# Ledger of designs, part 272: miniprotein binders against q9h3h3

Target 1, 235 residues: q9h3h3
Amino acid sequence: EDGFTAEHLAAEAMAADMDPWLVFDARTTPATELDAWLAKYPPSQVTRYGDPGSPNSEPVGWIAVYGQGYSPNSGDVQGLQAAWEALQTSGRPITPGTLRQLAITHHVLSGKWLMHLAPGFKLDHAWAGIARAVVEGQLQVAKVSPRAKEGGRQVICVYTDDFTDRLGVLEADSAIRAAGIKCLLTYKPDVYTYLGIYRANRWHLCPTLYESRFQLGGSARGSRVLDRANNVELT
Key: E = the ipSAE of ESMFold2; O = the ipSAE of OpenDDE; V2 = 0.75 times the mean of E and O plus 0.25 times the DockQ between their complexes.

## First folded at step 20 (miniprotein)

Design QJ2 (at its last look DockQ between E and O 0.83; V2 from the best seeds 0.85)
Fold by ESMFold2, look of step 20:
Parts: C-alpha cells; sequence; structure tokens
Structure QJ2 (fold): chain B 235 residues (1-235), chain A 105 residues (1-105)
C-alpha cells in the first residue's frame, strides 16, 4: 500500500547520483581553501535544480568532501548482485547472516551514518563541522543533499569503509559528535542499498544496523549507540 | 494510496529510461575514445556505465518488491521486461570492454 516511502527516497537519491556533484577533494585541493568553499556552497542554499538566486545555475545532485586518505573501494558489487539473484532462486533462507556473508565474500563492506536536518543555519553548521573532520582526517568521505524545491529535510551521509569493523564505525560516530552534532544518527550498510532492500521487505531484514543518540551528561563521547539487531547498547 | 504507488512506478520507469540512455551514450563514448587510442578515458566511461548498470538492477529489485507487495501483474511484467533489457546491455558492455582491451594492445 502506502509503505513505499523509502523507495521514493531511494529513487530520488539515484536520480541525484546522475547529476553533477560539487566536490571538495582534499587529495588535490589545499585544506586552507575549505572555508571559502563552504561559504560559497552552503547546503541550505545550493538548490537541486538550479533555482534563481542559488549559487548554482545548473542541477546539483550532491555536495561532497573527500579526505586526503579517501581511497575508493566499493568491492565487487556486480558479483554481489549476481550472487543475490542466484540465492533467491536457490530456495535457501535469506537472513541477516546471509547478507553479511554476501557482503564479506564480495568485499562490499562500506556503510554510512545518516542524519536528517531541516534547511537553515543548523544544517550548514553541521555540514561545515563534518567537512572539517573529513579534511582533518577523522573521517574519510561525506556528502550532503542540496535543497529540494519544497525545502524538505536534507541528509548528510558520513561513510565508513567496513560495517563489520564495529570499532571503526563507533570511531566515526565519535568524530561526528566531536563536530558538535547532537541529532539522531542511523547506520546503514551499503549492501542493503545495492540489493534494493528497504524498511518493509519480504525477508523482514533490518537495513539500519545501529542508532546513535546524543545524551547530556552521558559517556565521554556523549553518545548512546544501540545495535538494532541484538538490542544491545555498544560500549 | 494507489496514486502514490502508481507515481513511484512511473518515477522508476522514467529513471530507468534516463539511466539506459546514459549507459548507451557512455558505451559510444568509450568506443570512440578507444578508437582514438585514449584507453584511460575509455575505461572511465566504462566504469561509469558499470555503476549505472548496478543502479538499474536496484530499480528492478524495487519493482519486484512492489509487485510482491501489491500483487500487481503490470509491475511484475515490467520487472521481467526490464531484466531482459539490462541483460542485453550487460552483453553490449562486455563487448565494448573487449574492444577497449584490444585498443590497449
Amino acid sequence: as target 1 above (235 residues)
Amino acid sequence: TEDEVRKLFEKLIKLFERMMKRIEELLKKAEEAAKNGDTETAEKYLEEAKWLAIKVRIIIYILEEMAEQTGNEEFKRMAEELKRIIEEILKRLKEVEEKVKEARS
């Protein structure tokens, strides 16, 4: 019925992937130029389709920052998809363990922390903090959506290179919080995205692996991170 | 609402069309670059085409789940048609990749 909201968002994200990106690449651009770039392209002002008064005259799909240590390795996604199709015809049960093994076998290990913010100064400030963390080396790569025509919430994605490396995922959460981010974060492995598996799926899989909540007076990192699959608070 | 499901279906078909058109453009550019001896550029076009093919398969997976959830035979038939189309594009992509390898030699 009306349960395809995630699929609408996925279609919009895939369309955005096809349009030009605005990229600050620390591998080829001096870090001292970052602040000027951030001021020129605040995500609350960069429009998806190049509206009048925007800093951009042409469509922009994403705004991204690549860190000096960013070394893209998406793994064998084509092989992953082929194996997934074979698995479905095999009659074997499909479980979270099955998905994890497919991801490991094909080296499709990336994932991302997600946050959703309304357009405005809070979004721009959050993005600037994340971008600085990337350029300074605490994070490898992040992107943020531009402003949609009706001004809905925008998303910041902060990537990690191995969702099975729990400590690495938690370190990324800590770096995000150190940048002053206090909103809810959710973590999703890319394997679910590449297989088209969203919130309501026939296998009852949960694409959100972790949730991170900021708490006052809590841990030294200020985060309470919950493993959604096991209902376990991570230390 | 059935209107929202229909809108998603039509959005996915339009996106599929856009991706296929781009893949065809990239394959032609890869062939042209290879004929001119610029195999590095040809490989970049091939890599982009491969990523679009991955995303086309995601569209098909979404359509298959929509068909499963709604019982709509039109969605199921469309997913099957798009699967046939992407398999043909994958064959063409492989053929272009072989041409690029020959040009390197």
Scores: ipSAE 0.851, ipTM 0.921, lowest interface PAE 0.5, mean pLDDT 90
Fold by OpenDDE base, look of step 20:
Structure QJ2 (fold): chain B 235 residues (1-235), chain A 105 residues (1-105)
Amino acid sequence: as target 1 above (235 residues)
Amino acid sequence: TEDEVRKLFEKLIKLFERMMKRIEELLKKAEEAAKNGDTETAEKYLEEAKWLAIKVRIIIYILEEMAEQTGNEEFKRMAEELKRIIEEILKRLKEVEEKVKEARS
């Protein structure tokens, strides 16, 4: 990713968070309605600003699916940010271990698997698979970005509750692979997002903890997961 | 490129301004709801304002990092200015939170 591409995507994501979301909530909506909802709002056709001829007439920030077990718990993000600012002022060394400890202390443990796909059938099919896995309870929550005017790649985010729970992170990868998704996945803790830490930062922190590559004919998991911090394969 | 960096800077500033405006609106609505005894509505607006304050801080962190990487003094000065503005908003958020707590009691 050349230059400030990650920061640009972050700015777009934050702008999208201010606009209305299209949400399927499995806690309040019967699972039998999912297919009709997916057909009504395919992410390749839903436009960011409600362009003429799109399924949405108004701006849409995100398309999301909430599972039955979904409980939004973000922890103490304000406390985390205050502690981060104090740490910078102290001049103490900042390491990945420091960020992990800050996240644990403030209970900011959420993270997400990310995949980037071009608009089209493959994206809509991937999203349908993820949405079904969320409604079936294999995943807790996922969101996808709507189509931009420029026709750039759309992002699917699949969340996990705890980036320090390696088994939970790997289970989510397995569920994504079981949904038929074969593209590259990267896992990023939300703590890095909340602190504005992206690629090529002054502290040389890598916000990507894991990378998952699809494996043809391999292990029962159907993927190879690399720990980026230790450069070790976990599967 | 320098042009891409400038475009990102302008985008972040516009986003900051939009978020700040929304925070001010939410705080006003929270205060009005609290005054009317609708503590549930007041808390809802306050929670949304808190989340926007978190995002505004992220914008500042990105601007500080851009300033550090580019050495651009304009970016540095802007980040410092926005940081001062955020401190005032955070103080106002605490004041509104106290008013909402008092209205619950």
Scores: ipSAE 0.864, ipTM 0.929, lowest interface PAE 0.5, mean pLDDT 93
ESMFold2 (binder alone), look of step 20: mean pLDDT 84; pTM 0.811

Design QJ3 (at its last look DockQ between E and O 0.88; V2 from the best seeds 0.86)
Fold by OpenDDE base, look of step 20:
Structure QJ3 (fold): chain B 235 residues (1-235), chain A 105 residues (1-105)
Amino acid sequence: as target 1 above (235 residues)
Amino acid sequence: TEDEVRELFEKLIKLFERMMKRIEELLKKAEEAAKNGDTETAEKYLEEAKWLAIKVRIIIYILEEMAEQTGNEEFKRMAEELKRIIEEVLKELKEVEEKVKEARS
């Protein structure tokens, strides 16, 4: 990603967070309604600003699905940010370990698998698979960006509760692969997002902890997961 | 490119302004709700304001990083200005939070 592309995407994501979301909440809506909802709001057709002829007349920030076990608890993000500012002022060395400890201390442990897909049938099919996995309880929560005017790639985010729980992160990868998704996945803890840490930062912190590549043939796990911090394959 | 960096800078500033305006509206609504004894509504507005404050800080962090990487003094000065602005809003947010707590008791 050349230059400030990650920061640009972050600014777009934050702007999208201010607009209404299209949400399927499995806690309040019967699972039998999911297929009709997916047909009504395919991500490749839902437009960011409610363009004429789109399924939405009003702006949509995100399309989301909440599972039965979804909890919106994000920990003490304000405390995390204050501690981060104090740490910068102290002049103490900042490492990935420092960020991990800050995240643990403030209970900011959420993270997400990310995939980028071009608008179209493959995106809608991938989203439908993820949405079903969320409603069936294999995943907790996911969201997808609506179609932009420029027809750029859309992002699907699949969240996990704890980026320090390696098993939970790997289980989510397995569930995504079981849904038929074969593209590259990257895993990013939310702590890096909350601190404005993207690629090419002054501290040389890598916000991507894991990378998952689909494997054609071989082992029962349909993907190879790389620990980017240690450069070790986990699967 | 320099043009792309400037475009991002302008986008971040506009986003900051929108978020700040919304925070001010939410704080006012929270105070009004608290005054009327509707603590549940007040808390809802306060929670939304807190999340926007988090996002405003992210914008500032991005601007500080852009300033550091580019050496652009305009970006640095702007980041410092926005940091002062958000500190004032965070104080106001705390004051509103205390008023909401008092209204619960």
Scores: ipSAE 0.861, ipTM 0.929, lowest interface PAE 0.5, mean pLDDT 93
Fold by ESMFold2, look of step 20:
Structure QJ3 (fold): chain B 235 residues (1-235), chain A 105 residues (1-105)
Amino acid sequence: as target 1 above (235 residues)
Amino acid sequence: TEDEVRELFEKLIKLFERMMKRIEELLKKAEEAAKNGDTETAEKYLEEAKWLAIKVRIIIYILEEMAEQTGNEEFKRMAEELKRIIEEVLKELKEVEEKVKEARS
């Protein structure tokens, strides 16, 4: 029952993928233009469908910032999906290790830190901090959902290029915290998204690989990161 | 709840239809761009179509899980039907891709 909530959000995200994105691309745009762009397109005011009075006149699926070093690399997702289908008919067990190996074999290694915030100043301030971290090179790429419905939470996604590179994922967490973000963060490898695997799945897989909780005075980075797959604290 | 499951099912079907329509449009645009000698643009349209096909498969995986969790035969039959449709579209995509490669010369 509650296990299909993620699937509803996934369907909405896939619909948003198909609409235009508002992008600040540091690879082609001077960093000095970032503050004006952020002021023009706060995520709490950019509307999903372009209603009158918003900064956008047309639908917007996502607001994104690409860092100077951003090099898109989704890997062999078509091959991943084919291998997944073959695996399901093979009789071999499906485990977290199996998913990890599929991701490695097909080079589908990206993942993302996620945070959910209500529309308003807190969201806009968090997004601005993340966007600056991306343009300054501490993070590679991030996106945020626009305002879709009254009272609904919005999501910021901060991508990393290799979920198996634990140090790289932890460095991204640290950069997010340095931007002043104190809310709960969860990390999901993209392989789970491309295979349609969410919390309530028949294999009892856990699509959330890491959780990060802000911890005042607990660590030098100010966060406590739990590896959900192995039930081990990394910090 | 049963209502939430039904809503998800209907949402996924509508999304599938939107994605398939967009794939059709992208394949037409890729052929037109290639005919005009703009193979760079044609390849961009093909790449977008391939990504939509990936997402269509995600929809099918979600429907298959819904069928498994609920025991609903309608969801299972729909997932099978959508599989047949996407496989035919992937054949068309490959044909257009080959035409674009030929035009590159």
Scores: ipSAE 0.855, ipTM 0.923, lowest interface PAE 0.5, mean pLDDT 90
ESMFold2 (binder alone), look of step 20: mean pLDDT 84; pTM 0.806

Design QJ4 (at its last read DockQ between E and O 0.93; V2 from the best seeds 0.89)
Fold by ESMFold2, look of step 21:
Structure QJ4 (fold): chain B 235 residues (1-235), chain A 102 residues (1-102)
Amino acid sequence: as target 1 above (235 residues)
Amino acid sequence: EVRKLFEKLIKLFERMMKRVEELLKKAEEAAKNGDTETAEKYLEEAKWLAIKVRIIIYILEEMAEQTGNEEFKRMAEELKRIIEEALKRLKEVEEKVKEARS
């Protein structure tokens, strides 16, 4: 509406980062406890600020599941930001190749598949499937936003550790589809987030690197994945 | 809506910087008590907040560029000055923690 929709969402996400999280950590919690935890904290009922009648009495910024293989390594984000600032003062052109090289040089390679779902059964079912895939080791880390007072769609983020590893990104897509999720998925490398680059940017960069569309009749849980930077189908 | 985004970003910056100051003080206290592991944890959290503050500044700079609004530009410049001073203090505290460790 105002050309800064993604930036509004980013501000809300950054505020949520600072509030308490509800975390199921498979590195320290037995997998047998997952179903009870999911039943206690369905994302359609967990409220952002702790509304009466919700499972939480205090604010919740995010609901997250960490897999047994989760080893957070964000890379050299401070160096990435410094190099970005120096690049902008240098007068060198900024292109998609520039962003890719910055990410590689500073080892800031993580990214995420995103899906947006309305509150309700579909959201809770999708989240439960994703959380189970994380605990079972098919995915490494995922989070979902809690329900906001205004209502509206919530977001599930499924992280991968290297956006340049196309096979790994496709394997994560396949794991998401195996959980029965059929909605549109979009993939954003974290380098764009750390540099504050969203859809309406002066360089006309495309922060959405991949799109995944569920496809009937292919493999049992197949999808069609498009590389949006190059307009090339990967599948 | 652009004004609301600006207000959200300023509120976030203030909240983040308040936490950074708290974390640096706690890191110094932990280091003085010989608990360098706790001090390093506080410093790491402060570094992550500084990363997020820079994201706020980048968003403000883009808002200024796209709208031509001088208030957004002026604010981005001021916030950058503030975070640069906080980063200098962070480095100073980091050195104190290293001294306590060795």
Scores: ipSAE 0.869, ipTM 0.932, lowest interface PAE 0.4, mean pLDDT 90
Fold by OpenDDE base, look of step 21:
Structure QJ4 (fold): chain B 235 residues (1-235), chain A 102 residues (1-102)
Amino acid sequence: as target 1 above (235 residues)
Amino acid sequence: EVRKLFEKLIKLFERMMKRVEELLKKAEEAAKNGDTETAEKYLEEAKWLAIKVRIIIYILEEMAEQTGNEEFKRMAEELKRIIEEALKRLKEVEEKVKEARS
C-alpha cells in the first residue's frame, strides 16, 4: 500500500463501525440457518450504504459471524492509549518489543488475519468457507466489509485471541487454508490499530507480524508462514 | 490525496465527538433518574468512541510528522485537547453513576 492508503482504509473502517452490522451469532442461532443467511446476505451484493436492489435497504458497516466460543475481550485499550502517549512524551526509545510489552501489560492481545478480494463469486465463496469454519468452532470470529460504490476490494478479517500465541495464529491460518482460501494473508495485532500505527511511521514499526502464502503440495497446513520481524519461515 | 484524507478524518472526528457529547448527556440524565444500567450502557459506547477518536488523532499526528504540514500539526493538537476534556467529563459522569448506584 503506497502512501496513506492504509490510513484511508482505517478511516473507512472506523466510519463503518458506526453503522449497523449484519451478524450471524452461532451462540443464539442454529447452525442450520447459516446457509440461508449466507444466501440472503452475500458480501459481494450487500452494499455499504444500502443501494437500491441490494439485500440491505439501510447502511451496513460490517457483516460478521460469531462462533460458540466467542467472548469479546479487548483488554484495557484506554490504558494502552494513555501509556502510549506517556511513552511518546518521555522520549524513550520505541521498538516492536516496547509495543509487545504495552500490549501484554494492558491485556490488548487480539489480532487478525486479513485478506483482500475483489467483489464476486470468489469473495462470497471465501466468506462462506470462513463463516462455516467459525460456526463449526475452527475459528472464533470473522467479519467482512460490504461492497463499496466504487467496487474496490473487500476485506475479510479473521480474529485470534492472542497475537503472542504463535501456535494459535498458525492454527487460524490452517483453518483458513482448509476452507479453500488461496490468496495472500497478512496478520496484524490490534494494538497497532489502536495506536494508529501503519506501514509508514516515524518509529519504523511494522504492523504486519506474519505473512501467509498458499503452497501446493507443501506442508500439511497448505501455506508458508513468514515471521516478518525475524524474516524466518515458521512452516 | 493527503488533503482528502485530512478532511475525511476531521469529518469523522466531528461526527464521533458529537455522538460522545450526546452519550455523556444521556448518561448523566439516566444517572439522575436512577437508571444506572442505561447510564452504564451509554458510557461504554462513549468509551469506545473515545478510543476511535484517539486513533484519528494519532493518524493526524503521524501525517503531520511525515508531511511537515503545520496545519495538520495544529489540528492534531487542538483535537487532542478536545478529547482530553471529553475524557475528563466521562470520568466525572462515571463517578456520578457510581454514586447513584450506592
Scores: ipSAE 0.877, ipTM 0.938, lowest interface PAE 0.4, mean pLDDT 93
ESMFold2, look of step 20: ipSAE 0.855; ipTM 0.927
ESMFold2 (binder alone), look of step 20: mean pLDDT 84; pTM 0.789
OpenDDE base, look of step 20: ipSAE 0.874; ipTM 0.937
ESMFold2 (binder alone), look of step 21: mean pLDDT 83; pTM 0.792
ESMFold2, fold request of step 22: ipSAE 0.855, 0.860, 0.865; ipTM 0.925, 0.929, 0.930
ESMFold2 (binder alone), fold request of step 22: mean pLDDT 83, 83, 83; pTM 0.789, 0.791, 0.787
OpenDDE base, fold request of step 22: ipSAE 0.876, 0.876, 0.874; ipTM 0.937, 0.936, 0.935
ESMFold2, last read: ipSAE 0.861, 0.859, 0.868; ipTM 0.926, 0.928, 0.933
ESMFold2 (binder alone), last read: mean pLDDT 83, 83, 83; pTM 0.791, 0.789, 0.789
OpenDDE base, last read: ipSAE 0.874, 0.874, 0.873; ipTM 0.936, 0.936, 0.935

Design QJ5 (at its last look DockQ between E and O 0.72; V2 from the best seeds 0.81)
Fold by ESMFold2, look of step 20:
Structure QJ5 (fold): chain B 235 residues (1-235), chain A 105 residues (1-105)
Amino acid sequence: as target 1 above (235 residues)
Amino acid sequence: TEDEVRKLFEKLIKLFERMMKRVEELLKEAEEAAKNGDTETAEKYLEEAKWLAIKVRIIIYILEHMAEQTGNEEFKRMAEELKRIIEEALKRLKEVEEKVKEARS
C-alpha cells in the first residue's frame, strides 16, 4: 500500500540505531547521578541531529537507561532470520503460532512495552519515571527516541526478557503504571521486529501481543491488560 | 501516496548503503586487529558486523513487502540485488572469522 507508515518508522529506528546513544548505565554509574543526567538530557529537548541550542551537539539516535542487572540476551537472531526465509519457501502456513515457535526455538524471547507521547513535560516526566524504575530495579532496560525536527510523537520502549513469561510482562506493566504512566501501552515481541513484520503485513499477523489500558480504581496494578491473540483479559 | 512510497524506497537504499559501508569497514578492521594479535577487538568488530547484517535483512524484507503490495518490479529487483550483496558480505565475514580463529592465542 501507498501508506507504509510503520515501515517509515522502522527505517527511522534502524537509522537511529546506528547513531550515538546517550546512555545512563547503572552497572557503571552511581544511581545518585541519575537526576542530574535526566535534567541534562530531557527527551523533549535532545534533538535527533544536534540542532543549535540543544543539550547535544552531535546526533543522538536513542536515549537509554540500563539497570544494574541488565544483561543483553538477544538470542540467535541470525538463525531466526534464516529459518524464517526457509519457512517462506516451504509453502507452510504462517500463523501467530509459527512466530512463537520460531522465537522459542532460536531463543529470541525479548519484547517491549511501547508508549507514544507528544514532546513536552508529559513525555519528560514519563521518561524520568521509567528511568528511575530501571535504576531502582523494577525494570531492566528502557529507551526513548529524541526529538525530531518535525516535532512528532516520540516513543518510549520498556523491554522485558521473555514475552512468553506472561507474569513477567504483567509485572513490567505494573511497574510502568506505578511510575505514573496512564496512556495506552502496547506490547510487541522483538521477533516481529527482526522479521520486518509490522501492522499491515501480508500474513495478517498482529505484532501487538498485549494492550494495557489504565483503569482508575481497578486492580492493584491500576490497568486492564488484554491478550490480543487469545482475546482474553489478563487482569 | 506514490511520493511517500518513493521516499521510503530511497530511504531504505541509503540506509542499506550506510550499513554496508560500515560492514566493509568493520571486516577490514577485524582483519587488521587479528593480524596484530588483538583477537578481542577483532571479535567485537565481527559481532557488530553480524548485527548490521541482521538489519540489512530487515531492509530486504521491507522491500519485498513493498514489491508485493505495489506490484513495482524495481523494488523486487532491488531486494534481489541487495540479497546478493549481503550474501557476499557474509562469505567475507566467515573468512575473517577463520582468520581471527587462527590468530587466537
Scores: ipSAE 0.845, ipTM 0.919, lowest interface PAE 0.5, mean pLDDT 90
Fold by OpenDDE base, look of step 20:
Structure QJ5 (fold): chain B 235 residues (1-235), chain A 105 residues (1-105)
Amino acid sequence: as target 1 above (235 residues)
Amino acid sequence: TEDEVRKLFEKLIKLFERMMKRVEELLKEAEEAAKNGDTETAEKYLEEAKWLAIKVRIIIYILEHMAEQTGNEEFKRMAEELKRIIEEALKRLKEVEEKVKEARS
């Protein structure tokens, strides 16, 4: 990712968070309605600003699916940010371990698998697979960015409750692969997002903890997961 | 490119302005709701304001990162200015939160 691409995507994501979301909530909507909802709002056709001829007439920030076990608890993010600012002022060394401890202390443990796909059938098919896995309880929550006017890749985010739970992170990867998704996946804890930690930061922190590559044949899991911090394959 | 960096900077500033405007509106609405004894509505607006304040801080962190990576003094000065603005807003948010707590008691 050349230059400030990650920061640009972050700015776009924050702007999208201010606009209405198209949500399928499995807690309140029957699972039998999912296929009709997916057909009505394919991510490749839903436009960010409600362009003429799109399924949406109004701006849409995100398209999301909430599973039965979804909880919106994000912990004490404000306290996390305050503690981070105090830590920077103290001049104490900052390590990945420091961020992990801050995240634990403030209960900011959520993270997400990310995939970037071009608009089209492959994106819509991938989203449909993820949405079904969420409604079926294999995943808890996912969202996808709408189509931008300029085009470009759309992002699917699949969340996990705890980035420190390696098994839970790996189970989500397996569920994504079982949904037929073969692209590269990267896992990022939300704590790095909330603290504005991107690539080439002054602390040399890597915001990507895991990378998943699809594997043709051999392993029952269908992917190889790399721990980026330790440069160790987990699968 | 320098042009891309400038575009991102302008985008972040506009986003900051939009978010801060909404924070101020939400704090006012929360204070009015608290004064009227509608603590549930007041809390709803406070929670939304808190989330926007979180996002505003992220914008500042991005600007600080951009300033450090580019050495651009304009970006640094802007980040410092925005930091002062959000600190004042956070102080106001705490004051409104205390008023809501008092209205519950």
Scores: ipSAE 0.834, ipTM 0.916, lowest interface PAE 0.5, mean pLDDT 93
ESMFold2 (binder alone), look of step 20: mean pLDDT 84; pTM 0.803

Design QJ6 (at its last look DockQ between E and O 0.84; V2 from the best seeds 0.84)
Fold by OpenDDE base, look of step 20:
Structure QJ6 (fold): chain B 235 residues (1-235), chain A 105 residues (1-105)
Amino acid sequence: as target 1 above (235 residues)
Amino acid sequence: TEDEVRKLFEKLIKLFERMMKRVEELLKEAEEAAKNGDTETAEKYLEEAKWLAIKVRIIIYILEYMAEQTGNEEFKRMAEELKRIIEEALKRLKEVEEKVKEARS
């Protein structure tokens, strides 16, 4: 990644968090309305700033789907940040293990599978598959970025409750693959995001814990999942 | 390029300013709600302010990293200034949180 590309994407994501979201909440909306909602707001057509002719007239930060079991619990992120600042001041060595312990201590355990797709039918189809899996209870929550003016890649985020639960992370990968998604997936804990830790950082920490590649044939999961920290295949 | 780095820095500063403005508004609204005995509304605004404060800290971490990587003293001074601003806002946020707790009792 050339220069500060990750930091630029982070700035765009944080700016998007301030704008209204288009949300389908399965807790309050019947599942039978999902197809109509997906048809009304295809991610490839929803524009970040409400461009003329788009389904949205106003700015949209994210398009999201909440499952029946979705409960927003982010833990003590403020305490995590304070502890992180204190740790930096202490001059103690910072390792992936240090970050894991901080995350556990402050109950900041959420993470996400990420995929980047060009705007178009393939993106909309992938999103529809994920949204259905969320509404059906195979996934808890997902979001997708709206179309930017420059026509760059859009990101789909599929969240899990605990990045330390390897089985839960792998189950989410399986559900994404079952939805027909064949692109590369990367898994990132939110703790790295909350601490401003991206690919290039002064501590040489890798924020990507897992990588999933689609496998044609053979494996029941339809993917190979690599543990990036240990360079070991899990599946 | 240096120009691209500067543009990103300026973008982050503008985002910081927008978020901080909203934090100040939310804290004021939370205090007013607490004073009026509307603890539920006060808590809602306080929670939103906390989340924005988290995002502001992330912006500062990015700016500090950019300043360190570029060696730009102007960027470093700006990041230090923003850090002082958020620290003051976090103190105010804690004060408002205590007022909301007192209003619940």
Scores: ipSAE 0.841, ipTM 0.919, lowest interface PAE 0.5, mean pLDDT 93
Fold by ESMFold2, look of step 20:
Structure QJ6 (fold): chain B 235 residues (1-235), chain A 105 residues (1-105)
Amino acid sequence: as target 1 above (235 residues)
Amino acid sequence: TEDEVRKLFEKLIKLFERMMKRVEELLKEAEEAAKNGDTETAEKYLEEAKWLAIKVRIIIYILEYMAEQTGNEEFKRMAEELKRIIEEALKRLKEVEEKVKEARS
């Protein structure tokens, strides 16, 4: 479609980045306070702009949990963008290998598992499980979007620190499934986000690197994970 | 649709303006903090400004893609103008960064 759906979502996400966040930071907050915080701020009730009757009176861009061992290292994103711009003017072809090399060269290796859920108990339950996994150390950092005035699906992002480390990405998938989450998960390296590359792009790149499907009676991890770049199963 | 494309364009411009206003505030505050000897606060403001500049470039990349896909000259000219604006701001950011480094030494 020519409606630029992904670009609309990206613009909303960047606007949300600039509004206040609700953060539970395990590095400075006792773990015993998590359950009360989760009960106070369920993502299905926290409103984007502070609607009457919601727990927040001010706009909220994101709800986030930082784990005890969370040590952010975004890499050289400014250098990444500069190299990207030079590459486009050089006339050299842009391929998945090119993007991978740029990410490695500039140490922009983080990525995230994404899931989309409708507002309600299922979303709040999934978020609570993810948040507990972060505070307990099975995951490092996660965020969830607040409820939009018009409704619609909300997104949970679970970050990993190195998209080239397949074991680490699979361990995060397993931790998500252990929290009882059965929906489709997709994994996007942050390099694509920082370069504004979405599903419909001029280079036919696939920003979804991995896809995880819950599999009843399947693998010990409870999921089937596909590497979309190489069309190979990792599980 | 054309209406959806126009809405996206206007939202991106509004977001760019909000981000650039914040960048200018951060640079001024970083200079003031450095003059007062608080280089830790100055460096924090500079890092926030750098992250906003990264996001501003993403806005420009989206506008360039929209211009290419639609053939709209307004989108193309706006992307070029926004690029000049951020490049000017980045020059000032580098100047403030050097002042902060001097104050720290």
Scores: ipSAE 0.852, ipTM 0.924, lowest interface PAE 0.6, mean pLDDT 90
ESMFold2 (binder alone), look of step 20: mean pLDDT 84; pTM 0.800

